VH-VL binders against DNA polymerase theta (polq-1). Designs and how they scored, part 29

Target 1, 171 residues: DNA polymerase theta (polq-1), of Caenorhabditis elegans (a0flq6r38to208)
Amino acid sequence: EARQFEDQHLIFSAPTSAGKSIVAELLSWKVASTGRKVLFVLPYISVAREKLHQIQRCWRRDDISVCGFIGPQASNPNEWLGAVCTIEKAASLTNRALSEDWFEEIGMIVVDEMHMVFDSSRGAHIEHMLSKVLLWNQSALEKVRIIGMSATIPELYRIGKWLDGAKVFEA
Below, E stands for the ipSAE of ESMFold2; O stands for the ipSAE of OpenDDE; V2 stands for 0.75 times the mean of E and O plus 0.25 times the DockQ between their complexes.

## First folded at step 17 (VH-VL; framework fv_imvotamab_arm2)

Design k1 (from x2 with heavy chain H103Y; at its last look DockQ between E and O 0.84; V2 from the best seeds 0.00; counts 0 for: pae E 2.8 > 2)
Fold by ESMFold2, look of step 17:
Structure k1 (fold): chain C 171 residues (1-171), chain A 120 residues (1-120), chain B 112 residues (1-112)
Amino acid sequence: as target 1 above (171 residues)
Amino acid sequence: EVQLVQSGAEVKKPGESLKISCKGSGYSFTSYWIGWVRQMPGKGLEWMGYIYPGDSETRYSPSFQGQVTISADKSITTAYLQWSSLKASDTAMYYCARGSWLYYGMFDYWGQGTLVTVSS
Amino acid sequence: DIVMTQTPLSSPVTLGQPASISCRSSQSLLHSDGYNYLSWLQQRPGQPPRLLIYKISNRFSGVPDRFSGSGAGTDFTLKISRVEAEDVGVYYCMQATQFPYTFGGGTKVEIK
């Protein structure tokens, strides 16, 4: 039903980031507007900083606080609903959320360049982080939704299978 | 902590049925393959087949098709290997292993093994 | 089915010396995604198999760096740079490029 649709994990695929970014941003805004945390995961500090400023500007209209986890700074979870993170920082932040008992506050994780899960050096961080989300969702009352944005690659069906049958949209 | 815990050793007679289990814990059971491997006494390893509990997709290696049934129960995170009629040649150690959709050939966690002995 | 052939069948090795295990496949292990899905497993006496190497050369977590894998196409090699007593056991190559997944026949490593 409508709640089941809202819980379905999604992967958006296109040759460019246009279109897929807009849908992910709208979905994430809806989650943040309900008071639940959204984590944005990006592969590079420069791209993450640009995204941080973009989301901060957009969400300021609704007084939704957005924090960056890009460098050495740490913040109290009560200070933000949006977090823009590099891959490694997102993995650390989700581990912290589990150990500090606020993982249930997370409503959505948006992974940019999701195909990097196959990357030989950095893919394990994405895999481990999302595997914990999948385990959490099996018993949790408040589930975490995963939204992926990916390059168009034939291997996307493997990610879809792994993410509990995530729906793959190809542009 | 990811674990695969198999059921205990079995001693059976030819013609009897048997169902052995592999319980997974510490991970999302429906997100990974479970494969079964036979090792006859003093012999190498043989893949028997696999199940993906997420949609129950099941594949059998050709030499085992029709000889065993592989199944899973998502609600108790358990995979099964079953014989309807055991033969003495089924005497072997049986392992389960977890396989990745992302990284084919990465069977990272293995059960401790279940020794099945079939003799008259 | 892809046939995996290992040599040697037995590799007696002096402690501290290198060991080399060969695995040949009956056809290319190159998958349509551009990777070769060749793994190496270790089985110590009385224990279940243990993953050492996946995708030819990637060491699994906790595997000592004295283990290394190499190869391409149909020819693959596992090397142990300095054999230790704990390395005694049977080593298997395995392909996962094509179902059914298949093992090599195994190579027993033992101390002379």
Scores: ipSAE 0.453, ipTM 0.798, lowest interface PAE 2.8, mean pLDDT 88
Fold by OpenDDE, look of step 17:
Structure k1 (fold): chain C 171 residues (1-171), chain A 120 residues (1-120), chain B 112 residues (1-112)
Amino acid sequence: as target 1 above (171 residues)
Amino acid sequence: EVQLVQSGAEVKKPGESLKISCKGSGYSFTSYWIGWVRQMPGKGLEWMGYIYPGDSETRYSPSFQGQVTISADKSITTAYLQWSSLKASDTAMYYCARGSWLYYGMFDYWGQGTLVTVSS
Amino acid sequence: DIVMTQTPLSSPVTLGQPASISCRSSQSLLHSDGYNYLSWLQQRPGQPPRLLIYKISNRFSGVPDRFSGSGAGTDFTLKISRVEAEDVGVYYCMQATQFPYTFGGGTKVEIK
């Protein structure tokens, strides 16, 4: 039961992003420290760039390599533990992970602005990507943990239900 | 590939019990709900109810409340629709469909249907 | 319950010509979350229903662009820009804004 809690998906909702981001980063760092890969999924290029620099700076102390997948970048999966991605690039990476058989190396996916999942265009991409993760987790020995950061919106519980009963924290 | 495969056609008599199945594959079964839709011969579609295998939350349309039982076995990714006592009026095609908490009304994948014929 | 009313009941169409189906709801389909949960489904003869449009105007994956959905509030429309032979069948609107979900009566599209 304790292990299940540890593997439980989480949704953090707050008006401001600072607090929930810190928690997500700390949880991500812990996962990366074990040698498993972490994907940070951001909705915008500008935000992704900032996040990339931030995570690189923070994780440099522990010699954890962080790579950005924001533009036309190609990287060997063996060269990084952290990946900061746009939604589209994250989808691409997860597909590669499946096709190249390294999905089991992914320990966590952090999705910023998770509430966008309700939007038609961006939502579809997020839904498709994470649906693959959820499917993977059904048979995986080591599951991929999903962390969603969201604005305060009604019916966040829906995201929670979709994510296999994720714990929703609302500030 | 997401698929819903339903059990085969059934021919029953009034008063008999029946349980038909819908097996999901190609997706996280516990992350989406399964809805059941009835279509009587030559008629339109009727939403019966749904079950969310993740926590077994089940909701019925008022018209079907108490008339049928919806259940699921997540271990075999299968949802069920059952009658304790069939009526001739239960003769219909029954479809299962995948639904999402994210996009209400988006029955994106459907079973092939199960024809249930109830006659004396 | 929200009542969905479709018109016409039958729509005979010449191949290559457009078709239009109307769906009216007895009340607004605007959900508290800001979306209208109106879907269109196609059921070809002898086949299960198929999702065409969700949330009024979004085409589901694999749906040809000749299908389009529009509307707001209580009035919704499905349009087929150029009807093809494979488009023959019954079309249903469905609302999922309020439980229980309800379907329209269906519109049969036929080739003249």
Scores: ipSAE 0.865, ipTM 0.927, lowest interface PAE 0.5, mean pLDDT 94
ESMFold2 (binder alone), look of step 17: mean pLDDT 92; pTM 0.942

Design k2 (from x2 with light chain N58Y; at its last look DockQ between E and O 0.91; V2 from the best seeds 0.83)
Fold by ESMFold2, look of step 17:
Structure k2 (fold): chain C 171 residues (1-171), chain A 120 residues (1-120), chain B 112 residues (1-112)
Amino acid sequence: as target 1 above (171 residues)
Amino acid sequence: EVQLVQSGAEVKKPGESLKISCKGSGYSFTSYWIGWVRQMPGKGLEWMGYIYPGDSETRYSPSFQGQVTISADKSITTAYLQWSSLKASDTAMYYCARGSWLHYGMFDYWGQGTLVTVSS
Amino acid sequence: DIVMTQTPLSSPVTLGQPASISCRSSQSLLHSDGYNYLSWLQQRPGQPPRLLIYKISYRFSGVPDRFSGSGAGTDFTLKISRVEAEDVGVYYCMQATQFPYTFGGGTKVEIK
């Protein structure tokens, strides 16, 4: 039913003009507005920095704090609701959330360029991080929702299967 | 952390039924395939088929189609291999293995095996 | 079905020396997604199979550097640069490009 769909993982594969980025941003904003953390995972420092500033501008209108985990610095988990991370920093941050017992504060993880998960090199960090989320969700009352944004490729259904039946929206 | 634990060895007569199990732990059971492999005494490996527990999608290698049933119970993270009527030629070691949707051919974790002996 | 042919059937080797195992498929293992799904498994005496290599050349986590895979099309090779006592066992190639998945016949590695 409708409440069940709030936990369903989603993968968006559509042109930017079709609004996939806007939908992901609205869903993540809704989660942050309830007081739960949202992590944005991006593959490169330059694109992550641009995204950080974009989200900071959008969410400061509602007084929602957004930090970057892009370089050597780390933020205190009580000082933000949004985190924009490179892949390796996101993996480190989620491991820290498990070890420091605040993983349940995370409501959503948004992965850009999710098709990189097929790459056995850098994609392994994404695969390992999200596999821990999927395991967490098996027994947790407060689950983490995964939102993926991907290039349009025939193999997206495989990611959907791996993410416990995530719904794939293709253009 | 990831483990596949199979049920114990079986000694059976021809014509008897049998259901052996493979319990997965330490990972999201519904995110991966479970496949079954036969190894006849002193012989190589043969794929029998596999199941994706997320939606129960199953596929059988042609020589095993109609010979066995592969199933899974998500609530107890367990996959099954079942015969309705065993033959002496079913004497073998049976393994389960976990398979990836992201990297086909990556069967990264294997059960310890279940020896099935069928003789009169 | 894709037939996988391994050679040699048996490879006795002196400790510390290299070993090389060949696998040939009856047709190309290039999948429509651009990858070749050729894997290598090791089965030590009395143990279940263990993944060594997938997608021709990717070493699985925890597998020592002395194992390497190579090949293209229909011809594939597993190399062990310096054989150790723990490497004794049977090695299988396997294709997962086309259902049904199929194994090679195996190559026994043993110490002289």
Scores: ipSAE 0.726, ipTM 0.873, lowest interface PAE 0.9, mean pLDDT 89
Fold by OpenDDE, look of step 17:
Structure k2 (fold): chain C 171 residues (1-171), chain A 120 residues (1-120), chain B 112 residues (1-112)
Amino acid sequence: as target 1 above (171 residues)
Amino acid sequence: EVQLVQSGAEVKKPGESLKISCKGSGYSFTSYWIGWVRQMPGKGLEWMGYIYPGDSETRYSPSFQGQVTISADKSITTAYLQWSSLKASDTAMYYCARGSWLHYGMFDYWGQGTLVTVSS
Amino acid sequence: DIVMTQTPLSSPVTLGQPASISCRSSQSLLHSDGYNYLSWLQQRPGQPPRLLIYKISYRFSGVPDRFSGSGAGTDFTLKISRVEAEDVGVYYCMQATQFPYTFGGGTKVEIK
């Protein structure tokens, strides 16, 4: 039961991003510290770049390598535990993980602005990507935990339902 | 590949019970709901109800409330539609369809249908 | 329940010509979340329904671009820019803004 809680997908909603980000970063750090990969999915290049620098700075002290997948970049999966990526790059990365058979190494995917799943083309990308994760988790021994950060919207519970009963935290 | 595969055609008599199935594959079964749609011969589509296998939340259209039972077994990724006592008027094609929480009305994948014939 | 009314009941069309199907709802399909949950489905003879459009104008994956949806509130339209032989079938609009979900009566598209 305790493990089930630890593996449960989470959705954080708050008017401001600061509190959500801190919690997500702490949870992701914990996962990375165990040697599993963490993907940070950001909607824009600018925010992805900032997040990359932030995470690199924070995780450097623990010698956890963080790589950015924002532009045309290629890296060996063995070279990083943290990946900060745009939505498109995240989709590509997860596809690679499946095709190259290292998806089991992914421990967590943190998605910012997750409420975009409702109305944007990029939201569709997020949906497709995470749908693969959800499918993977159905049979995987080591599941990938999804952390969604979202604006406060009435339909957050629907994201929760979609994410296989994710717990929704609203500030 | 997402697929919904339904059980085969049924020929029954009035008063008999029936349970037809819809097996989902290629997607997280507990992340989407399964809806059932009736299509009587030569008629249009009728939404019957849905079930969310994740927590077994089930909802029926008022017209079908108490007339059928929708259930699911997530362990085998299968949804069910059943009658306790069939009527001749239950003769129809029955479709299952995957529904999304993110986009209401997005029945994106459908079963091939199960023809149920009820006659004396 | 929201009543969905489709017109016409039958639409004979010449190959290569456009087709238009109307769907009217008895009340606004604007959901509290800001979306109109109107879908269009195609049912070819002897086949299950197939999703074409959702949320008024979003084409489902694999749906040809000759299909387009438009409208708002209570009036919606499905357009086929150039009807092909494979487009023969019955088309349904469906609302999912209010429970229970309801279908239009269907429009039969045939080739002249």
Scores: ipSAE 0.887, ipTM 0.935, lowest interface PAE 0.5, mean pLDDT 94
ESMFold2 (binder alone), look of step 17: mean pLDDT 92; pTM 0.940

Design k3 (from x2 with light chain T97Y; at its last look DockQ between E and O 0.88; V2 from the best seeds 0.79)
Fold by OpenDDE, look of step 17:
Structure k3 (fold): chain C 171 residues (1-171), chain A 120 residues (1-120), chain B 112 residues (1-112)
Amino acid sequence: as target 1 above (171 residues)
Amino acid sequence: EVQLVQSGAEVKKPGESLKISCKGSGYSFTSYWIGWVRQMPGKGLEWMGYIYPGDSETRYSPSFQGQVTISADKSITTAYLQWSSLKASDTAMYYCARGSWLHYGMFDYWGQGTLVTVSS
Amino acid sequence: DIVMTQTPLSSPVTLGQPASISCRSSQSLLHSDGYNYLSWLQQRPGQPPRLLIYKISNRFSGVPDRFSGSGAGTDFTLKISRVEAEDVGVYYCMQAYQFPYTFGGGTKVEIK
């Protein structure tokens, strides 16, 4: 029961991003500290760069390697535990993880601006990516935990339903 | 690949019970709901109801409330539509379809249909 | 229940010519989330329905670009820019604004 709670997907909603980010980062750090990979998915390159710098700074003291997948970059999955990605790169990375058979190494995916999933364009990429994660989790021994950070919107519960009954926290 | 595979055609008599199935594959079964749609011979589509296997939330259209039972077994990723007592008027094609919480009305994948014939 | 009304009932079309189907809802389909939940489905003879358009104008994956949806509020249109032989079938609009979801009566597209 406790384990189920720990593995439950979470959606954080707040008008401001500061509180959500802190919680997500702390949870992510915990996962990374266990040796499992964490993906940070950001909607924009600029935000991704900032997040990359931030996470690298924070996790450096624990010798946790964090890589950015924002532009054209070579990646060796054995070289990092944290990955900061744009939506498109995250999709590519997760596909690689599946094809290269290291998806089980992923412990958490943090998606910023999760509410974008309702949009047809960019949201489709998020949906597609996370749908694969959800499918993976159906048979995986160790599941990938999804953390969604979202703006305050009326229909957050729908995201929760989609994410296998994720807990929705609204500030 | 996302697929919904329905059980085969049924020929029944009035008063008999029936349970048809819709098996989902290629996606997280508990992340989407399964809807059932009736199409009587030569007629249009009618929404019957849906079930969300994640928490078994089930809703029926008023016209079908109490007339059928929708259920699901997530362990085998299968949804069901059943009648306790069939009527001749239940003769129709029945489709299951995957629905999304993210995009209402996006029935993106459909079963091949199950033809149910009820006659004396 | 929201009533969906499609016109015309039948649409005979010459190959290569455009087709247009109208769908009217008895009330606005604009949801509080800012989207209009109107979908278009295609049902070819002997086949299950197939999703074409969702949220008025979004083509589902694999749907040819000759299909387009438009409209807002209570009036919606499905257009086929160049009808092909494979487009023969019955088309349905469906509202998902409010449960129960309801379909239009269907429009039969045929080749002249």
Scores: ipSAE 0.884, ipTM 0.934, lowest interface PAE 0.5, mean pLDDT 94
Fold by ESMFold2, look of step 17:
Structure k3 (fold): chain C 171 residues (1-171), chain A 120 residues (1-120), chain B 112 residues (1-112)
Amino acid sequence: as target 1 above (171 residues)
Amino acid sequence: EVQLVQSGAEVKKPGESLKISCKGSGYSFTSYWIGWVRQMPGKGLEWMGYIYPGDSETRYSPSFQGQVTISADKSITTAYLQWSSLKASDTAMYYCARGSWLHYGMFDYWGQGTLVTVSS
Amino acid sequence: DIVMTQTPLSSPVTLGQPASISCRSSQSLLHSDGYNYLSWLQQRPGQPPRLLIYKISNRFSGVPDRFSGSGAGTDFTLKISRVEAEDVGVYYCMQAYQFPYTFGGGTKVEIK
């Protein structure tokens, strides 16, 4: 059914990052426009900082506040709707959201380089964070949608199975 | 907190049917495999088969094909192991275990076991 | 089916001394994704099995660092650097390279 398709988590895989980024940016903007939080998870500080500045400039036109979680910064959850995080900071932020009881405000988590979930060290942070999202979604009224952007690799179907039947788009 | 809780011990006679259960909690039940392991008294471990509750894909080890039925009910997050006709040689401890799609061979959580005794 | 052979069958050890358990597979466990799908499990007396190590050397959460795994291809080793009383039990290797998954015969670790 069409509702099941729209509720499913998504993984975008393509040789070029440009097409994947545009779709993820449009989907995330729509979520933020409804007043729900969007977390962007990136593997490297430099890439995350660039993304932070990009999203801040783009969303400023709609008065949507975007905060960075790439250093020792702390902020109140009521100060932002967009968060751009490194992997480790995203894991900490989602743990904080659970412990401080604002996880239901999160509408979407966008994970760049999703295939890093197979990495035994940094991948564990992604795996544990998203496992908590999947558990949250089992009983939550307001579900969190996971959007993954990944390199094209044969193992993507395994991530799709793990993410409760996420749709894998390869282009 | 991931848990697999199995049904209680069973004492049966040869030829009787039996269905034992494994209830998963604390995780997304449809994101992982559930496998069943037999341990005969004083013996090692052997895989019987597996189910992926997300789409009910089921696999049986060859020596157990046709001997048992593995199923799941995702609405109550429970997997099952069934015999239509028990034999005395089915006397064993039966465990369920959760298996990862991301890390094959990572069966990270195990049920407490269900002792099945089949005697005339 | 892939046969997993463990040695020794029994490893009596003095508290605080190391233990080493070998596991050999009848064929390579190296998958096309570059990982060897070899796990180690511990079964304490009267308890269910528990995962110690997966993919050769990855220690599962909460497993003490005195447990370490190594190996490649067909030869694998579990080491306990300093055996404690709680380490008594049977240790199994298991391959998840090819269905049906298979266990080794087990190695009993006990205190002298």
Scores: ipSAE 0.630, ipTM 0.843, lowest interface PAE 1.4, mean pLDDT 89
ESMFold2 (binder alone), look of step 17: mean pLDDT 91; pTM 0.937

Design k4 (from x2 with light chain Q98E; at its last look DockQ between E and O 0.86; V2 from the best seeds 0.81)
Fold by OpenDDE, look of step 19:
Structure k4 (fold): chain C 171 residues (1-171), chain A 120 residues (1-120), chain B 112 residues (1-112)
Amino acid sequence: as target 1 above (171 residues)
Amino acid sequence: EVQLVQSGAEVKKPGESLKISCKGSGYSFTSYWIGWVRQMPGKGLEWMGYIYPGDSETRYSPSFQGQVTISADKSITTAYLQWSSLKASDTAMYYCARGSWLHYGMFDYWGQGTLVTVSS
Amino acid sequence: DIVMTQTPLSSPVTLGQPASISCRSSQSLLHSDGYNYLSWLQQRPGQPPRLLIYKISNRFSGVPDRFSGSGAGTDFTLKISRVEAEDVGVYYCMQATEFPYTFGGGTKVEIK
């Protein structure tokens, strides 16, 4: 029961990003500290770069390697525990994880601006990527936890249902 | 690959009970709902109802409320449609379809259909 | 219930020529979330329905670009730019804006 709760997906909704980002980062840090990989998925390059620098700075003190998959740069899957990605790079990375058989190393995926799944082409990519994660979790011993950060929208509960009954927190 | 596989054709008599199945695979069964659609011979499509296997939330179209029971067993990723007492008018093709919470009306994957024939 | 009305009932088309199907709803399909949940489905003879378009104009994965959807409010249209032999079948519009979901009566597309 405790493990089930620990693996439950979470959706955080707030008008501003300050509070929900802190919670997501703390939870991510905890996962990374256990040696499992964490993916941060951002919708824009500029935001991804900013997040990369932030996470690198915060996790440096614990010697946790954080890399970026934002541009054309390529990284070795075994050289990092934290990855900051654009949506398309995250999709590529998760596909590689599946094909190269290291998906079980992923402990958490944090998706920013998750409300984009409703009306964005990029949202479609997020949906497709996370659908693979959800499928993986159906038979995995150690599940990948999904954390979605979203703007406050009336239909947020639908994301919760889609994410296999994720717990939704609205501020 | 996402697939919905339905049980085989049924030939029944009026008054008999029936339970047909729809097994999902290739996706997270508890992340999508399963809808049932009726198509009577030579007729159009009718939405019957849906179930969300994640929490067993079930909704019926008013026309089918009390006429059928929709259920699911997530342990075997299977949804069911059942009648306690069939009528001749229940003769039809029955389809199951996967529905999205993100996009209402997006029945993106369908079963092959189950033909139910009820005659004396 | 929202009533969906399709026209025409039958659409004989020459191969390579365009086809157009109309769907009208008895009330606006604009959902409170800002979207119109109108879908188009194709049912080929002896096959289950297949999703073509969702939310008025979004093609589902694998659907050829010769299919396009348009409209707003209560009037919607499915267009096939160049009809092919494999396009023969019955097409349905469906609304999912209001419960219960309802289908149009269908339009039969056939080759002349």
Scores: ipSAE 0.889, ipTM 0.935, lowest interface PAE 0.5, mean pLDDT 94
Fold by ESMFold2, look of step 17:
Structure k4 (fold): chain C 171 residues (1-171), chain A 120 residues (1-120), chain B 112 residues (1-112)
Amino acid sequence: as target 1 above (171 residues)
Amino acid sequence: EVQLVQSGAEVKKPGESLKISCKGSGYSFTSYWIGWVRQMPGKGLEWMGYIYPGDSETRYSPSFQGQVTISADKSITTAYLQWSSLKASDTAMYYCARGSWLHYGMFDYWGQGTLVTVSS
Amino acid sequence: DIVMTQTPLSSPVTLGQPASISCRSSQSLLHSDGYNYLSWLQQRPGQPPRLLIYKISNRFSGVPDRFSGSGAGTDFTLKISRVEAEDVGVYYCMQATEFPYTFGGGTKVEIK
C-alpha cells in the first residue's frame, strides 16, 4: 500500500518555485537515503549549476555524493547518487543508464519546468526520456518515480494522464 | 519498438456480433489514447472514437455513438471495437491508432488494419 | 463538426517536381492552449495511414525533409518539394482541435 503511493508520479504546481522545490527536495532526499539514484532535470545551465551547489550543500551532511551533468563531463555511476542535469544531458544520461545496465539504480527523476514538455523542440527530450521511464516501469521490480514541478497552467492534467495517472498538486 | 497489432480479417453475416482487437506493445499502454478509424471500400478515413486505457475514458464521434462499443483491457494492453449486430454497411477496413496527450492530432503509430466483410 | 476541405482531389505529378496540397477548415483550428492541431497523414497503396506532420509544421520522426507543412487560421498546406516514386498515395489532413476529430476528403498523388 505505502509502496504503491511512493510509486505514484507527482506534479507540483505552485505560484512560487520555493514551495515546489522544498517538497521535491524532501522526497528526493528520502530516495537518496535508501541508496537509489535521483536525477534532477532543469532547463537552463545557470539554474542547473545553482541547483547543483544547493543539493551538494544539503546532502553533504549525509555523505550523499552529487554530480553535475551540465557541460562536457564524464563520471562513473558508482561515484554519485544525485545528478543535476540540463534537459539534453539528462536524456543522454538515461540512455547511458539503459545501455550500461544501471537504469534499475535510478529511484527518482525530478523535472523542473515540466510544462516545457508541450514544446516540440526542447520538450521532446523530456518526452522521450520520460517515455522510456514509463516503459521501464511496466515490468520493473524497482520502479522509477517521476516528480514534476510546473507553472500553473490548465494543461497540467494532460501531463498527469500521460504519466500513468500522476497526481497533480498545488503545493 | 512501438507496435499496434490488430486481429485478423473477419467474414460475417448481418446480425452477427463481432469484437476485433488492437494489441499495443513497446510503450506504456496506459499513457496514450487508442483511436479507431473506419475506411469504407474506396473511401476516405473517418474517426469512430477513442479510449484512454488508463481510466477507460471513452469518446465516440457522434455518427458512431450507439453503433459500436470501444473498450480496453490494460492487463493485456489490448483495445477493442465491438458490434452487437453487424450490418452489411459495416463492411470496411478498421484501423487503430495511438494518440498523444501532449500533442493532440499526433497519431504516430497505426495498426495494420482489420478487414470486416459483412454479406448476406 | 469542423469540416475539412482538401484540394485538389487528385494531383498527378512528374517525378522530381513539387506537389502542393491544400486543406481548409470550416473554422479556426486555434485551440485555447495556443496550438493549431492540424495533422497530415499519408496512406500508400495497400498500407495503413502514416503520420507526416502534426501541429501544422512539425515533421514526425523519420519523415523526409522534402515534406513540409504550413498555414494558419483556416488555411493549411502540405508541400512535397521533390516527389519520389514512394510518395504515391492518398494524403489526408486532419484536425484535432475540437472533438470530434475530422479528416479531409483526401488527395491522391500519382506519378504521371
Scores: ipSAE 0.734, ipTM 0.879, lowest interface PAE 0.9, mean pLDDT 90
ESMFold2 (binder alone), look of step 17: mean pLDDT 92; pTM 0.939
OpenDDE, look of step 17: ipSAE 0.885; ipTM 0.934
ESMFold2, look of step 19: ipSAE 0.699; ipTM 0.864
ESMFold2 (binder alone), look of step 19: mean pLDDT 91; pTM 0.937

